# VHH binders against A disintegrin and metalloproteinase with thrombospondin motifs 9 (ADAMTS9): the designs that were tried, part 10

Target 1, 201 residues: A disintegrin and metalloproteinase with thrombospondin motifs 9 (ADAMTS9), of Homo sapiens (Human) (q9p2n4r1735to1935)
Amino acid sequence: LPQNCKEVKRLKGASEDGEYFLMIRGKLLKIFCAGMHSDHPKEYVTLVHGDSENFSEVYGHRLHNPTECPYNGSRRDDCQCRKDYTAAGFSSFQKIRIDLTSMQIITTDLQFARTSEGHPVPFATAGDCYSAAKCPQGRFSINLYGTGLSLTESARWISQGNYAVSDIKKSPDGTRVVGKCGGYCGKCTPSSGTGLEVRVL
Short names: E, the ipSAE of ESMFold2; O, the ipSAE of OpenDDE; V2, 0.75 times the mean of E and O plus 0.25 times the DockQ between their complexes.

## First folded at step 4 (VHH)

Design f21 (framework vhh_6fv0_2; at its last look DockQ between E and O 0.62; V2 from the best seeds 0.00; counts 0 for: pae E 12.0 > 2)
Fold by OpenDDE, look of step 5:
Structure f21 (fold): chain B 201 residues (1-201), chain A 121 residues (1-121)
Amino acid sequence: as target 1 above (201 residues)
Amino acid sequence: QVQLQESGGGLVQPGGSLRLSCAASGFTFSSYYMYWVRQAPEKGLEWVSTISSGGDDTYYKDSVKGRFTVSRDNAKNTLYLQMNSLKPEDAAQYYCAKDLEYYSGEPFDYRGQGTQVTVSS
């Protein structure tokens, strides 16, 4: 059985983009092969739960008083706050790219991402410039359930920026991660050292 | 170098009025939101008011709404705070502050030396 999309081409003579079953780390997984007409096809994982539970957001509103965290940190989109944070955006993901050699999700690949607002935001990334008072509003969500993959224990996030804070929760099985990140201005992103490593369940 | 110089503070009786000014230099004044902040004795720095770069949008701490008015003259590189119906709890050192660049410093880091406002009978 093929172990990557290039092998799918070689073994099956396939040239069409689509879902294929690959043998990955001893298990059969369904992988979307993109660019099968080329010599360098790419592997993607289709997210079963799609956009609703796989998204990244840089929140665009910021408090006039950056020293407070009103409403016990609850978001108020109708706030009389500044709405000029140019880095703001919302991206959702139907598929995510995976490097099968390193078993890393390539979070910056946005080929099958939809940006509904503002600027594109990488997978598993969130941020804001809402407050300096530990009041993160940016969100990201990862749901790998049904894909046959889960995040490894080594998957970590780093906080970057001024007064950056993050609250990240990962399910015990590593298939679900939600995070709130922000600062004045701050973000969280997968660690560059470890990336977003996944394992086969 | 960003320079901010507050003036106009003084001693007033409760119910009195003061008009603070802030002379700005060293940056494109008209391009930045500006703030008024204050620090009372034994208290931390607190936000008072914000004004947009063009002056069209103004925002206030709840306790000063209806009494304080922030304005600016971009041609003169000057920020103003009209304070009416002053209360004893308004007594503080008042600072004007420049909007921070993203990822730069603590809130209100770019501020002047301040001007003292005292409210007493």
Scores: ipSAE 0.814, ipTM 0.937, lowest interface PAE 0.6, mean pLDDT 95
Fold by ESMFold2, look of step 5:
Structure f21 (fold): chain B 201 residues (1-201), chain A 121 residues (1-121)
Amino acid sequence: as target 1 above (201 residues)
Amino acid sequence: QVQLQESGGGLVQPGGSLRLSCAASGFTFSSYYMYWVRQAPEKGLEWVSTISSGGDDTYYKDSVKGRFTVSRDNAKNTLYLQMNSLKPEDAAQYYCAKDLEYYSGEPFDYRGQGTQVTVSS
């Protein structure tokens, strides 16, 4: 079986974007090959649990008084807030790009993401400008179950910005990660030193 | 020190075109996503477009899709916005930005003084 989308073109004579089975690290993996008409096809993983469980958010509400963390950090629609954080956005993902040489997710490839509000937000990223009192409201969610992939234990997130905080929770099997991230203003992203490394199950 | 200088604004009729430029210095331009944002009178800053560091991926606010094209020349450290089929609602001060998290609050990254786009009959 081919080991990347370029080999799919060469070995199978394929000319169309679509799902193909590849041999990756000695195991079968279903990969969506995009750009198959070009010299540089790209590899994507279709997310079985879809965009409802795979999303990234920069939250758009800012507290009138940013020195507070009301509601013990719970999000409420009736907060004393302004919805004026212009960097806000919400992106959900049908597929994610993977670099099969490094086995890392390319979080900034948004080809198969939908941005339903505001700015595009990379995969596995969240943030806000809500509060200086360590009260993160931005959320991201990753669900790789059923894709044949899991995150390795090496994946780390970093927080950036003033008063930045993050709360990242990983499932034991590496298929599920949720995060709450924010600051005044703050964001969390996967560390460039570790990347978002995956393994084939 | 980060420096961004916008240019290319002006007065156009509805349906007209303008090409904005942003000259960048003081950072490794080719390593960063770049953004266009705009501010209409008495309104906050509004995101318009995003381009990846290599220029291969571009993203647009829905109201400008198909009319605006963002591009970059990493050899010249320059960001561009081609604006076609301009409408009165596109009239604004346009800014390029290096990082969205800092352009609307404190702390914020430097953005230039902007360039004015005016659309009138």
Scores: ipSAE 0.006, ipTM 0.236, lowest interface PAE 11.0, mean pLDDT 85
Fold by ESMFold2-Fast, scan of step 4:
Structure f21 (fold): chain B 201 residues (1-201), chain A 121 residues (1-121)
Amino acid sequence: as target 1 above (201 residues)
Amino acid sequence: QVQLQESGGGLVQPGGSLRLSCAASGFTFSSYYMYWVRQAPEKGLEWVSTISSGGDDTYYKDSVKGRFTVSRDNAKNTLYLQMNSLKPEDAAQYYCAKDLEYYSGEPFDYRGQGTQVTVSS
């Protein structure tokens, strides 16, 4: 059984991009093979719950008074806010890149991401310039349910920025993660910087 | 090399007016939002007003709305705060402060030496 997309080409004579069954860590997983006409096809995981539950946001609103946390930390479009943060953006994901050798999601591969607002934001990343108080507004959402994969217990996030705060909730089985991150142009990213380790369920 | 120099403070009676000025140098003044912040004796730093880089958008602390007006002259690299109907609770050291896209220090750390406003009979 093929273990990667290059073996799909070699062993099955396949040359078209599409979903293929690969034997990964002793389990049969459905993997999207891209670039099958080239010598270096790439592996992607199709997200069963789609882009509505797999997204990353750098929130664009900035408080005029960064020492406050108004509305009890609730997000409101009518805040006393600037809307000019140039690094703001929203990216949603239909498929995510996986490195089958290291078993890491490559968070910066945006081949199957849609950026609907502002600038592209990597998978599992969120931030904002909203407040210097503990009042993060940026969000990310991960839902790996139905993919045959989950995040390992070692999956961690770091806060970047002197006022950065993160509130990250992971389901017990590692298939669902919701993050709320930000803090005066702060952000949260996976601790490895770009990779996020997964395991086969 | 951000430098900010406030002036125009003084002693005024309740209901009186003062106009504060802030002379800016060491950065492209017209490219940054600017702030007025104040600190009363034995109290923390308090935000008062924000003005956009072009001067078209202005924002105020609720307690000063309708009484204070912020403005700027980008050709002169100068920020202003017109203060009308002054109340005893407005007495404070007033600072102008420069905005930043990413900040590693305390909010409003890029501020001047301040100008004192005293409101008493």
Scores: ipSAE 0.405, ipTM 0.730, lowest interface PAE 2.1, mean pLDDT 89
ESMFold2 (binder alone), look of step 5: mean pLDDT 80; pTM 0.814
ESMFold2, look of step 7: ipSAE 0.006; ipTM 0.194
ESMFold2 (binder alone), look of step 7: mean pLDDT 81; pTM 0.817
OpenDDE, look of step 7: ipSAE 0.329; ipTM 0.727

Design f22 (framework vhh_6fv0_2)
Fold by ESMFold2-Fast, scan of step 4:
Structure f22 (fold): chain B 201 residues (1-201), chain A 121 residues (1-121)
Amino acid sequence: as target 1 above (201 residues)
Amino acid sequence: QVQLQESGGGLVQPGGSLRLSCAASGFTFSSYDMYWVRQAPEKGLEWVSTISSGGDSTYYKDSVKGRFTVSRDNAKNTLYLQMNSLKPEDAAQYYCAKDLEYWYGEYFDYRGQGTQVTVSS
């Protein structure tokens, strides 16, 4: 059984991009192999719950008065806000890049991401420039259910920026994470910078 | 280094007027939104007004709307606050502040000691 996409090409004679079963850390996982016509194929995990539950956002609204938290921190269209935050963006993910040697998701590989608003935002990242009053509006969502993978117990985020705050909730099995991140201005990113460590379920 | 120097405060009677100035240096003034904030004795900092980097958008605390006007002169690196119909509740130390984009890692950057506004009969 092949252990990576290069071995799929070598051992099975495959030259087409697509889903293949790989033996990873003693378990059989379905991995999408991209670039199979080249000498440098790349491994991606297809997200069963897709774009609706795998996204990253930098929220685009800024309060006129950045010391408030109006509406008890709820998002509202009638906020006293300007919509001029240049870093704003929204990216959703159908597949995410995995490094099979380190067992880390490469959060900055956007090959199978769609940016529907503003600027591209890496996987597992969120932020805003909304308020200094501990009411983050930026959000990210991770759902690895059905992939055969989960985040390790050591997976964590760091808050960066002025008045930065984060509220991150992880399911007990590590397959589901939702985060609210922001400040004036603030973000949360994986603690390793660009990688999220995963394990085989 | 960023420096902000406030001036123009003083003592006025209720209903009087003052014009505050803030001289900015050490950064590209025309690239940043600017704020006026104030602090009365025994109270926390209170936002008063915001002006966009180009001067085309202005925002005010509800209690000062119609009485205060913020403006800026980007050629002179100077921010202004025209205060009319002053009330005793407006008495405070007034500071100007710079708004920074997330990428610069700062929020409010007021370096001056402010300018004192006193309203008494």
Scores: ipSAE 0.013, ipTM 0.426, lowest interface PAE 8.1, mean pLDDT 86

Design f23 (framework vhh_6fv0_2)
Fold by ESMFold2-Fast, scan of step 4:
Structure f23 (fold): chain B 201 residues (1-201), chain A 121 residues (1-121)
Amino acid sequence: as target 1 above (201 residues)
Amino acid sequence: QVQLQESGGGLVQPGGSLRLSCAASGFTFSSYAMYWVRQAPEKGLEWVSTIDSGGDYTYYKDSVKGRFTVSRDNAKNTLYLQMNSLKPEDAAQYYCATDLETYWGDYFDYRGQGTQVTVSS
């Protein structure tokens, strides 16, 4: 059985992008092979729960008074806010890039992402420039359920920026992570920078 | 090197007036929003006012609305706060500040040494 998309092309003579079963770390996983007409096809994981549960946000509202946490930290459309944070954006993901050699999700590969607002935001990343208090509004959501993969127990996030605050919840099996991140101005990113280590379930 | 230098503070009686100034250098002043913040003894920083880069939009803390007016002169790289009808609760060290609005910039990271406002009662 092929172990990567290049072997799919070599062993099966396949030249079309699509889903293929690959033998990864001793288990059979469904992997999307892209760029199969080229000499350098790329591996992607199709997210069963789609872009509704796989997204990254840099929240665009900034408080006029950044030392407050109005509405007890709840998001409100009628906040006393400016909408001038130029780094704001929202990206949702149907597929994410995997490096099968390192077993890391490449969070900056946005080929199968849709950016519906502002600037593209990498997978597993969130932030804002909302408040200097502990009330982050930026959010990300990861749902790997049904992919055969989960984040390793060592997967961690770092908070960067002044007044940076993060509240990250990870399921025990590593298939689901939700985060709220922000500050004035702050973000959270995977501790490895651009990669998230995964394991085969 | 970003530098902000406040002046104009002093001692006044309740109901009095003061005009604070802030001289800015080391960045493109006309491109960034500016803030006035204050800190009373043994208290945290409190936001007072915001003015946009062009001076067209101003925002104020509720307790100072109608009494304080923020303005700027981009040709002189100077920010002002006109303070009228001063109350004892307005007594504080006043700072001008900017956040430069960078991708992951910090609020209040760039502020001066401040100017002291004392209101006797």
Scores: ipSAE 0.022, ipTM 0.433, lowest interface PAE 7.7, mean pLDDT 86

Design f24 (framework vhh_6fv0_2)
Fold by ESMFold2-Fast, scan of step 4:
Structure f24 (fold): chain B 201 residues (1-201), chain A 121 residues (1-121)
Amino acid sequence: as target 1 above (201 residues)
Amino acid sequence: QVQLQESGGGLVQPGGSLRLSCAASGFTFSSYSMYWVRQAPEKGLEWVSTISSGGDSTYYKDSVKGRFTVSRDNAKNTLYLQMNSLKPEDAAQYYCAKDYEVFYDEYFDYRGQGTQVTVSS
């Protein structure tokens, strides 16, 4: 059984992009092989819950009173806010890049991301500007259910920026993570910068 | 529209047992991991248990491990929590949840109405 997309090309004679079964860390996983017509095919994980539950946001609304927690910290789309944060963006993900050697998600590979607002935002990243220190408004959502993978306990985030704060909830099995990040302005990113470690379930 | 309806709560003596049920509709139940969470008066939501979509993997809060068993019947769109050897500290409103985002107030719609578990002294 092939262990990566290059072996799929060599051992199976495959030349078309698509889903292939690879033996990874002793388990058979479905991996999307991209760039199969080239000498540099890339591995991606298709997300079963797709872009509705896999997204990254830098919130574009600046609160009128940034030192207050509006609605007890809950976000409302009907706020009378300024929508003028220049770094704002929203990206959703149907597939994410994986490095099968290090078992890290490459969060900055946006090949199968859709940016519906503003600037592209890497996977597992969120932020805002002009929020209260304890009421971050930017959001990210990760759902690895159905992929055969989960985040390790070593998966961590760092807060960056002025008065930056993050509130991150990870399911015990590591398949589901949701984050709220922000500040005056602030964001959260994976602690390794661009990588996010996974394990085979 | 996601609908979750818990049942099976009630009053029980310490050391007793209860079986909670959660009837799910409005989504493809077999495609989601499911969660049991609880909230005692004046306390925040506590995760209790997780079950994978196929039922082959289960996870528990340390204080309930060995006493509680989560299971599911995908043909009936129903989630269960078997609670044995109940302790006074297990008294809480119990909720089933489709998504871990239930721990954020704005995602309230991802959890059911709850069922009350009371353990008499």
Scores: ipSAE 0.011, ipTM 0.399, lowest interface PAE 8.8, mean pLDDT 85

Design f25 (framework vhh_6fv0_2)
Fold by ESMFold2-Fast, scan of step 4:
Structure f25 (fold): chain B 201 residues (1-201), chain A 120 residues (1-120)
Amino acid sequence: as target 1 above (201 residues)
Amino acid sequence: QVQLQESGGGLVQPGGSLRLSCAASGFTFSSYDMYWVRQAPEKGLEWVSTISSGGDYTYYKDSVKGRFTVSRDNAKNTLYLQMNSLKPEDAAQYYCAKDLEYYGEYFDYRGQGTQVTVSS
């Protein structure tokens, strides 16, 4: 059985991009192979729950008074806010890049991402410039259920920025993570930088 | 090194006026939003006002709207706060602060502040 997309191409000759079963760390896993007409095909994981549960946001609203936490920290369109945070953006993901050597999701590969607002935001990343009062508004959502993969127990995030705050919740099996990140102006990213370590279920 | 030097505070009677100044150095002043914040004895820091880098947009704490006016002179690297109709509740140490170089707005107090007292 092939162990990566290059072996799929070698064993089957010139193949089209598509889903293939690969033997990864002793288990059979469904992987999308892209660039199969090139010498350097890439491995991607198709997200069963799609872009509605796999997204990253840098929230673009900034309070006129950033020392407050209005509406008990809830998001509202009628806030005393301006929309001038230039780093704002929203990206949603249908597939994510996997490095089969390191077993890390490459969070900055946006090949199968859609950026619907502002600037592209890497997978597993969120932030804002909303408030210094510990009420973050930026969000990310990860749902790996049905992919055969989960985040390792060692998966961590770091917070950066003045008044930065993060609230990250991970399911016991590591297939689901939601994060709220921000502060005045804070962000959270995976602790390994651009990589997020996974294991085969 | 970022330096902010506040001045213009003093003792004034209720209903009086003061003009605060903040002299900035060590950064490109015209590229950053600037803030006025204050701290009264035994109270937390309060945001007072924001002015955009070009001076085109200004924002104020509700209790000071119509009484305070923030302005800036980018050619002189100076930020101002004109305070009219001063009330006892306005008595505080006033500080200026600059916007964050990356990731937007920022509250960082680099100056010693200037004291505003409202009595008699």
Scores: ipSAE 0.006, ipTM 0.289, lowest interface PAE 11.0, mean pLDDT 85

Design f26 (framework vhh_6fv0_2)
Fold by ESMFold2-Fast, scan of step 4:
Order: structure tokens, then C-alpha cells, then sequence
Structure f26 (fold): chain B 201 residues (1-201), chain A 120 residues (1-120)
């Protein structure tokens, strides 16, 4: 059985982009092979729960009095806010890039992402520029259920920015993670940098 | 303290419609984002819809987009889910939840749920 998209091309004579079954760490996984007409095809994981449950947001609606945390920390879409934060954006993901050698999701590969607002935001990343330190408003959502993969138990996020905070909830099996990140224009990103480690279920 | 009470479930035929309600108390409803989540027999809890605190921003699970509409009435502390073109796959116990609660180990703030059965 092929172990990567280049082997799919070589061993099966396949030349079309599409879903293929690969043997990864002793398990059969469904992997989307892109760029199969080239010498350097890329592996992506199709997200069964799609872009509605796989998204990254930098919330850029900034309150006029940013030293407070009003509304018990909840976002208000009816706020009188400034929208001048240059990093603000919303990206949703239908497929995510995987490095099969390191078993890491490449969070900055946005080939199958749609940015519906502002600037592109990497997978598993969120931030804001809303209000005080304990008022994170940016969100990310990860749902790997049905992919045969989950995040490792060591998956962690770091807060970046003065007074940035994060509230991250991870399911016991590692297939679901929701993060709420921000505070004084802060953000949270995977502690591993641009790679997010996964394992086969 | 925080209480959520779902209602409006029932038995419908495929293609039918139901409107679910969630009555909230014990917190400032208008200050919190709300979710609808569901759990089918022998399956895990799955997210269905999201609505912002002011009601102008909504997100949906792909399989329900165009069929389900979430809304809220902050003056009545009530959350709604209008479900149209129901499919057998939509049969589940439906719950409303205050933001970020449905993937935690503590579900004490979600309501008791309302059952939706789709059969012909």
C-alpha cells in the first residue's frame, strides 16, 4: 500500500488529484493528494465536519474604551467599535496540510482555506484586539472526528502579546479543540510553532 | 444558578419542520453567545449552530446549512432553532448551551434537552 502521495503516483499510476487510502503508522487513512500532475504532490486531510467546525479568527472589533471587560467577557456584534486592527480576519478550512514524516499539521498552508473576512488566519490560531487582558474574543475550532487522526496529548498553545490570555478546551480523545484567545490585541498559537502534532486513532 | 430549559421537540416525518425553544435564566442572557448541540443514540455530542450575543452572527454545521435557522429574543431570554426539511439523520436529543460549555467535562449548564424523532 502506498505511504504518501508520491508513492500513489509511482505505485498506482495515479495522476489525478483526489482521495487515496495510504498506510500511515500502520493504519489505513484517507488522504487527499494535491498536485499529482507534478513531481511534488502534497498531502491534505479532508475535514469531515468541514469549514463550519474548522476555523480560525482574529477578532478586530475594538471597543472605544479598551481597558474594561464589559458584558461578562462576551462578544457583542452590536458594539460601537473601531475596525482598524490590521491582523483581523476569519479563515475556515475544508482540508489541512499534513507532513506525513513528522506527523504534523502545517497550520500555515491555506490551500483549502477560505478567508471570508479580512486577512488569512492560520489553522489552530486565534486572537483579537477587542478589550482588556481577560477579555479574549478571537476563536478557533478544530474538529478532526472522522479523519482517523487526533491531536496528541502534548498539544499545547501559547499566548503571545502583552497581557494575552487563552481559554482552550480539548476533548479527551483529542479530536475536538476550541480556543478563545486574545487580550490587548494578543493571540494564541500552537506551542510547536507552525506545526501541530497528530497521531493515528 | 444558570438554568436552560429546552422544548419543542417531537416526532415528524422526513421533510417536516419543528421549532425548538430554550428558556434561559440565572445569567444575563443578552451578554452570552449560545449554541445548539445534539446527541444521537450511541453517538457523541455534536455541534449544530452558534449565535452571537446580539443575534447578527450565526454559524451552522455543514449538514444543516440552509435547513436550520438559529435566532434569539434577548427581551424574552429565549433561544430558538427553526428546523426545516428534517432528515432521519437529524433525529437526536437537542440541547442549548452557553458558550464554550459543550466540549467540556461539565455539562451542568446545558438544559435537559428535547427529543427530535424523524420517521415515516
Amino acid sequence: as target 1 above (201 residues)
Amino acid sequence: QVQLQESGGGLVQPGGSLRLSCAASGFTFSSYEMYWVRQAPEKGLEWVSYISSGGDSTYYKDSVKGRFTVSRDNAKNTLYLQMNSLKPEDAAQYYCAKDLEYWGDTFDYRGQGTQVTVSS
Scores: ipSAE 0.000, ipTM 0.137, lowest interface PAE 15.8, mean pLDDT 82

Design f27 (framework vhh_6fv0_2)
Fold by ESMFold2-Fast, scan of step 4:
Structure f27 (fold): chain B 201 residues (1-201), chain A 120 residues (1-120)
Amino acid sequence: as target 1 above (201 residues)
Amino acid sequence: QVQLQESGGGLVQPGGSLRLSCAASGFTFSSYYMYWVRQAPEKGLEWVSTISSGGDSTYYKDSVKGRFTVSRDNAKNTLYLQMNSLKPEDAAQYYCATELSYFYEDMDYRGQGTQVTVSS
């Protein structure tokens, strides 16, 4: 069985982009091979739960009173907010790129991302300039269920920005992660910069 | 470096008036929202007022609406707070802040501020 998209091209004579079964770390996984007409095809993981559970956001609302955390941190359409944060954005993901040698998700590859608001936001990234009260509103969601992969225990995030906070919850098997990041013009990003390490589930 | 210098505080009787000033330097003052915040000795930091970069929009804490007026002079890099009908509960150390110092810098270690004391 092929172990990467280049081997799919060579061993199976495949030339079309699509889903292929690869042997990865002793497990048969479905991998999307892109760029199969070139000598440099790329591996992507199709996210079974799609864009509703795989997204990244830099929240665009700022409080007029930045010392508050109204509604106990819940989002409201009727907040006393301005909407002028130029770095705001929302990206949702149907597929994410994987480096099969390092077993890391390449969070900055947005080829199968859709940005529905503002600026593109990398996978597993969130932030805001909402409030000086340390009330994070930016959010990201990861759902790897059904992919055969999970995040390792070494997957970490760093908070950047003065009084930035992150509230990150991870399922015991590492397939589901939700984060709230920001709070005071801050963001959270994976600690390795652009990569998140995965293992075969 | 953002620098903010407050002045104009003092001792007044209930019902009295004070005009606070904040001289700003080290950033493009006309491009940023400005804030007035206050802290009484036994209370936490409390937001008082917000003014937009051009001065077109102002916002106030409910307890000061109709009594306080925030304004700015972008040509002079100066923020003002006109305080009328002062009440004992308005007694506090008053600080100005910009969104640069409020959102991007540590607010816990602000400069001098200006003390407002209301008798009785």
Scores: ipSAE 0.006, ipTM 0.289, lowest interface PAE 11.9, mean pLDDT 84

Design f28 (framework vhh_6fv0_2)
Fold by ESMFold2-Fast, scan of step 4:
Structure f28 (fold): chain B 201 residues (1-201), chain A 124 residues (1-124)
Amino acid sequence: as target 1 above (201 residues)
Amino acid sequence: QVQLQESGGGLVQPGGSLRLSCAASGFTFSSYDMYWVRQAPEKGLEWVSTISSGGDSTYYKDSVKGRFTVSRDNAKNTLYLQMNSLKPEDAAQYYCAKDLEYYYDSSGEPFDYRGQGTQVTVSS
């Protein structure tokens, strides 16, 4: 069985982008091969739960008074807020890029991302410019269930920014992670920068 | 380096008026939202008003709405706070503050303010 998309081309004679079964770390996984008409095809993981549970947000609402945390930190459309944060954006993901050599998700590859608001936001990233009172509103959601992959136990995030705050919850098996990130104007990103290590279940 | 110089404070009777000014230098003034914040003796820092970088949007603490007006002159790199119908509870040291630069401003306060402020006293 082929172990990467280049081997799919060589061993199976395949030249079309699509889903292929690859032997990865001793397990058979379904991988989307893109760029199969070129000499440098790329591997992507199709997300079973799609864009509704795989998204990244830089929240665009800014409190008029950044020293408070109204509604006990709950998001509300009727907040006393400006909607002018220029870095705001929302990206949702149908597929994410995987580096099969390092077993890392490449969070900045947005080829199969849809940006429905503002600016593109990398996978596993969130932020805002909402409040300095430890009241983060930006969100990211990761759901790898059904892909045959999970995040490693070493997966961590760092908060960036003067009043940055993050609240990150990871399921015991590493297939589900949700993050709340922000502050004034803070964000959270994977601790390894642009990479997020996965393992085969 | 960012510099902010407040002026215009003083002693005024209840119901009186003052106009505060803030002279800014060391950054592109027209690119940043600006704030007025104040601190009364033995109290924490309180936000008073926000003005957008272009001057088209203004926001105020509830207790000063209708009495205070924030404005800016981007050609002069100057921020203003017109204070009318002053009350004893408005007495404080007033500071102008620059919005944080990107996500990584190292200011220890939620605002980047570097001036010594200007004192407003309201007393008979």
Scores: ipSAE 0.012, ipTM 0.420, lowest interface PAE 8.7, mean pLDDT 86

Design f29 (framework vhh_6fv0_2)
Fold by ESMFold2-Fast, scan of step 4:
Structure f29 (fold): chain B 201 residues (1-201), chain A 125 residues (1-125)
Amino acid sequence: as target 1 above (201 residues)
Amino acid sequence: QVQLQESGGGLVQPGGSLRLSCAASGFTFSSYAMYWVRQAPEKGLEWVSTISSGGDYTYYKDSVKGRFTVSRDNAKNTLYLQMNSLKPEDAAQYYCAKDLETWYDSGSEYYFDYRGQGTQVTVSS
């Protein structure tokens, strides 16, 4: 069995982009091969729970008074806010890039991302410019259920920016992670830079 | 009012088998993924297995793969863990856990909404 998309092309004579079964770390995984017409096809993981549970957001609302954390930290559309944060964005993900050699998700590969608002936001990233009072509103969601992969226990996020803070929750198996991130202005990103290490589940 | 009641633990010799059950109430059981987690004395909580809401996907900790099988009966609001070929390293308090209802609004320090009181598994000769 092929172990990557280049081997799918070479060993099976396949030339079309699509889903293929690859033997990865002793397990058969369904991998989407893109760019099969070229000599450098790329591997992507199709997200079973799709864009509704795989998204990244830089929240666009800024409190008029950034020293507050109104509504007990809950997000409300009727906040006393300006809705003009220029770095705002929302990206949802149908597929994410995987480096099969390092077993890392390449969070900045947005080939199968849809940016429905503002600027593109990398996978596993969130931020805002809402408040200086430990009141993060930006959200990211990761759901790897059904992919055969999970995040490793070493997966961590770092908070960056002024008054930056993050609240990260993980499922016990590492397949589900959500984050609330922000500051004045702040964001959270994976601590490994652009990569999130995964393991075969 | 979410309630989870584990049962089926006990003392077994290495190589033996046990079947754990978790009776769930106070929520729509068929709508949530469920977990089995365990805690050995003075150790942290360790994930063992996951089953999706419909049972379509199951996942296991590497050290229990091939030995443990998770299943669920949504009509009976019950989660199961069949444990075969038990090893001394499997001795722990076993808990079932419900997936988070609202991941963003949960005030829980744990990354699941609720866990039960547990059932003790002891493996000794």
Scores: ipSAE 0.015, ipTM 0.432, lowest interface PAE 7.5, mean pLDDT 87

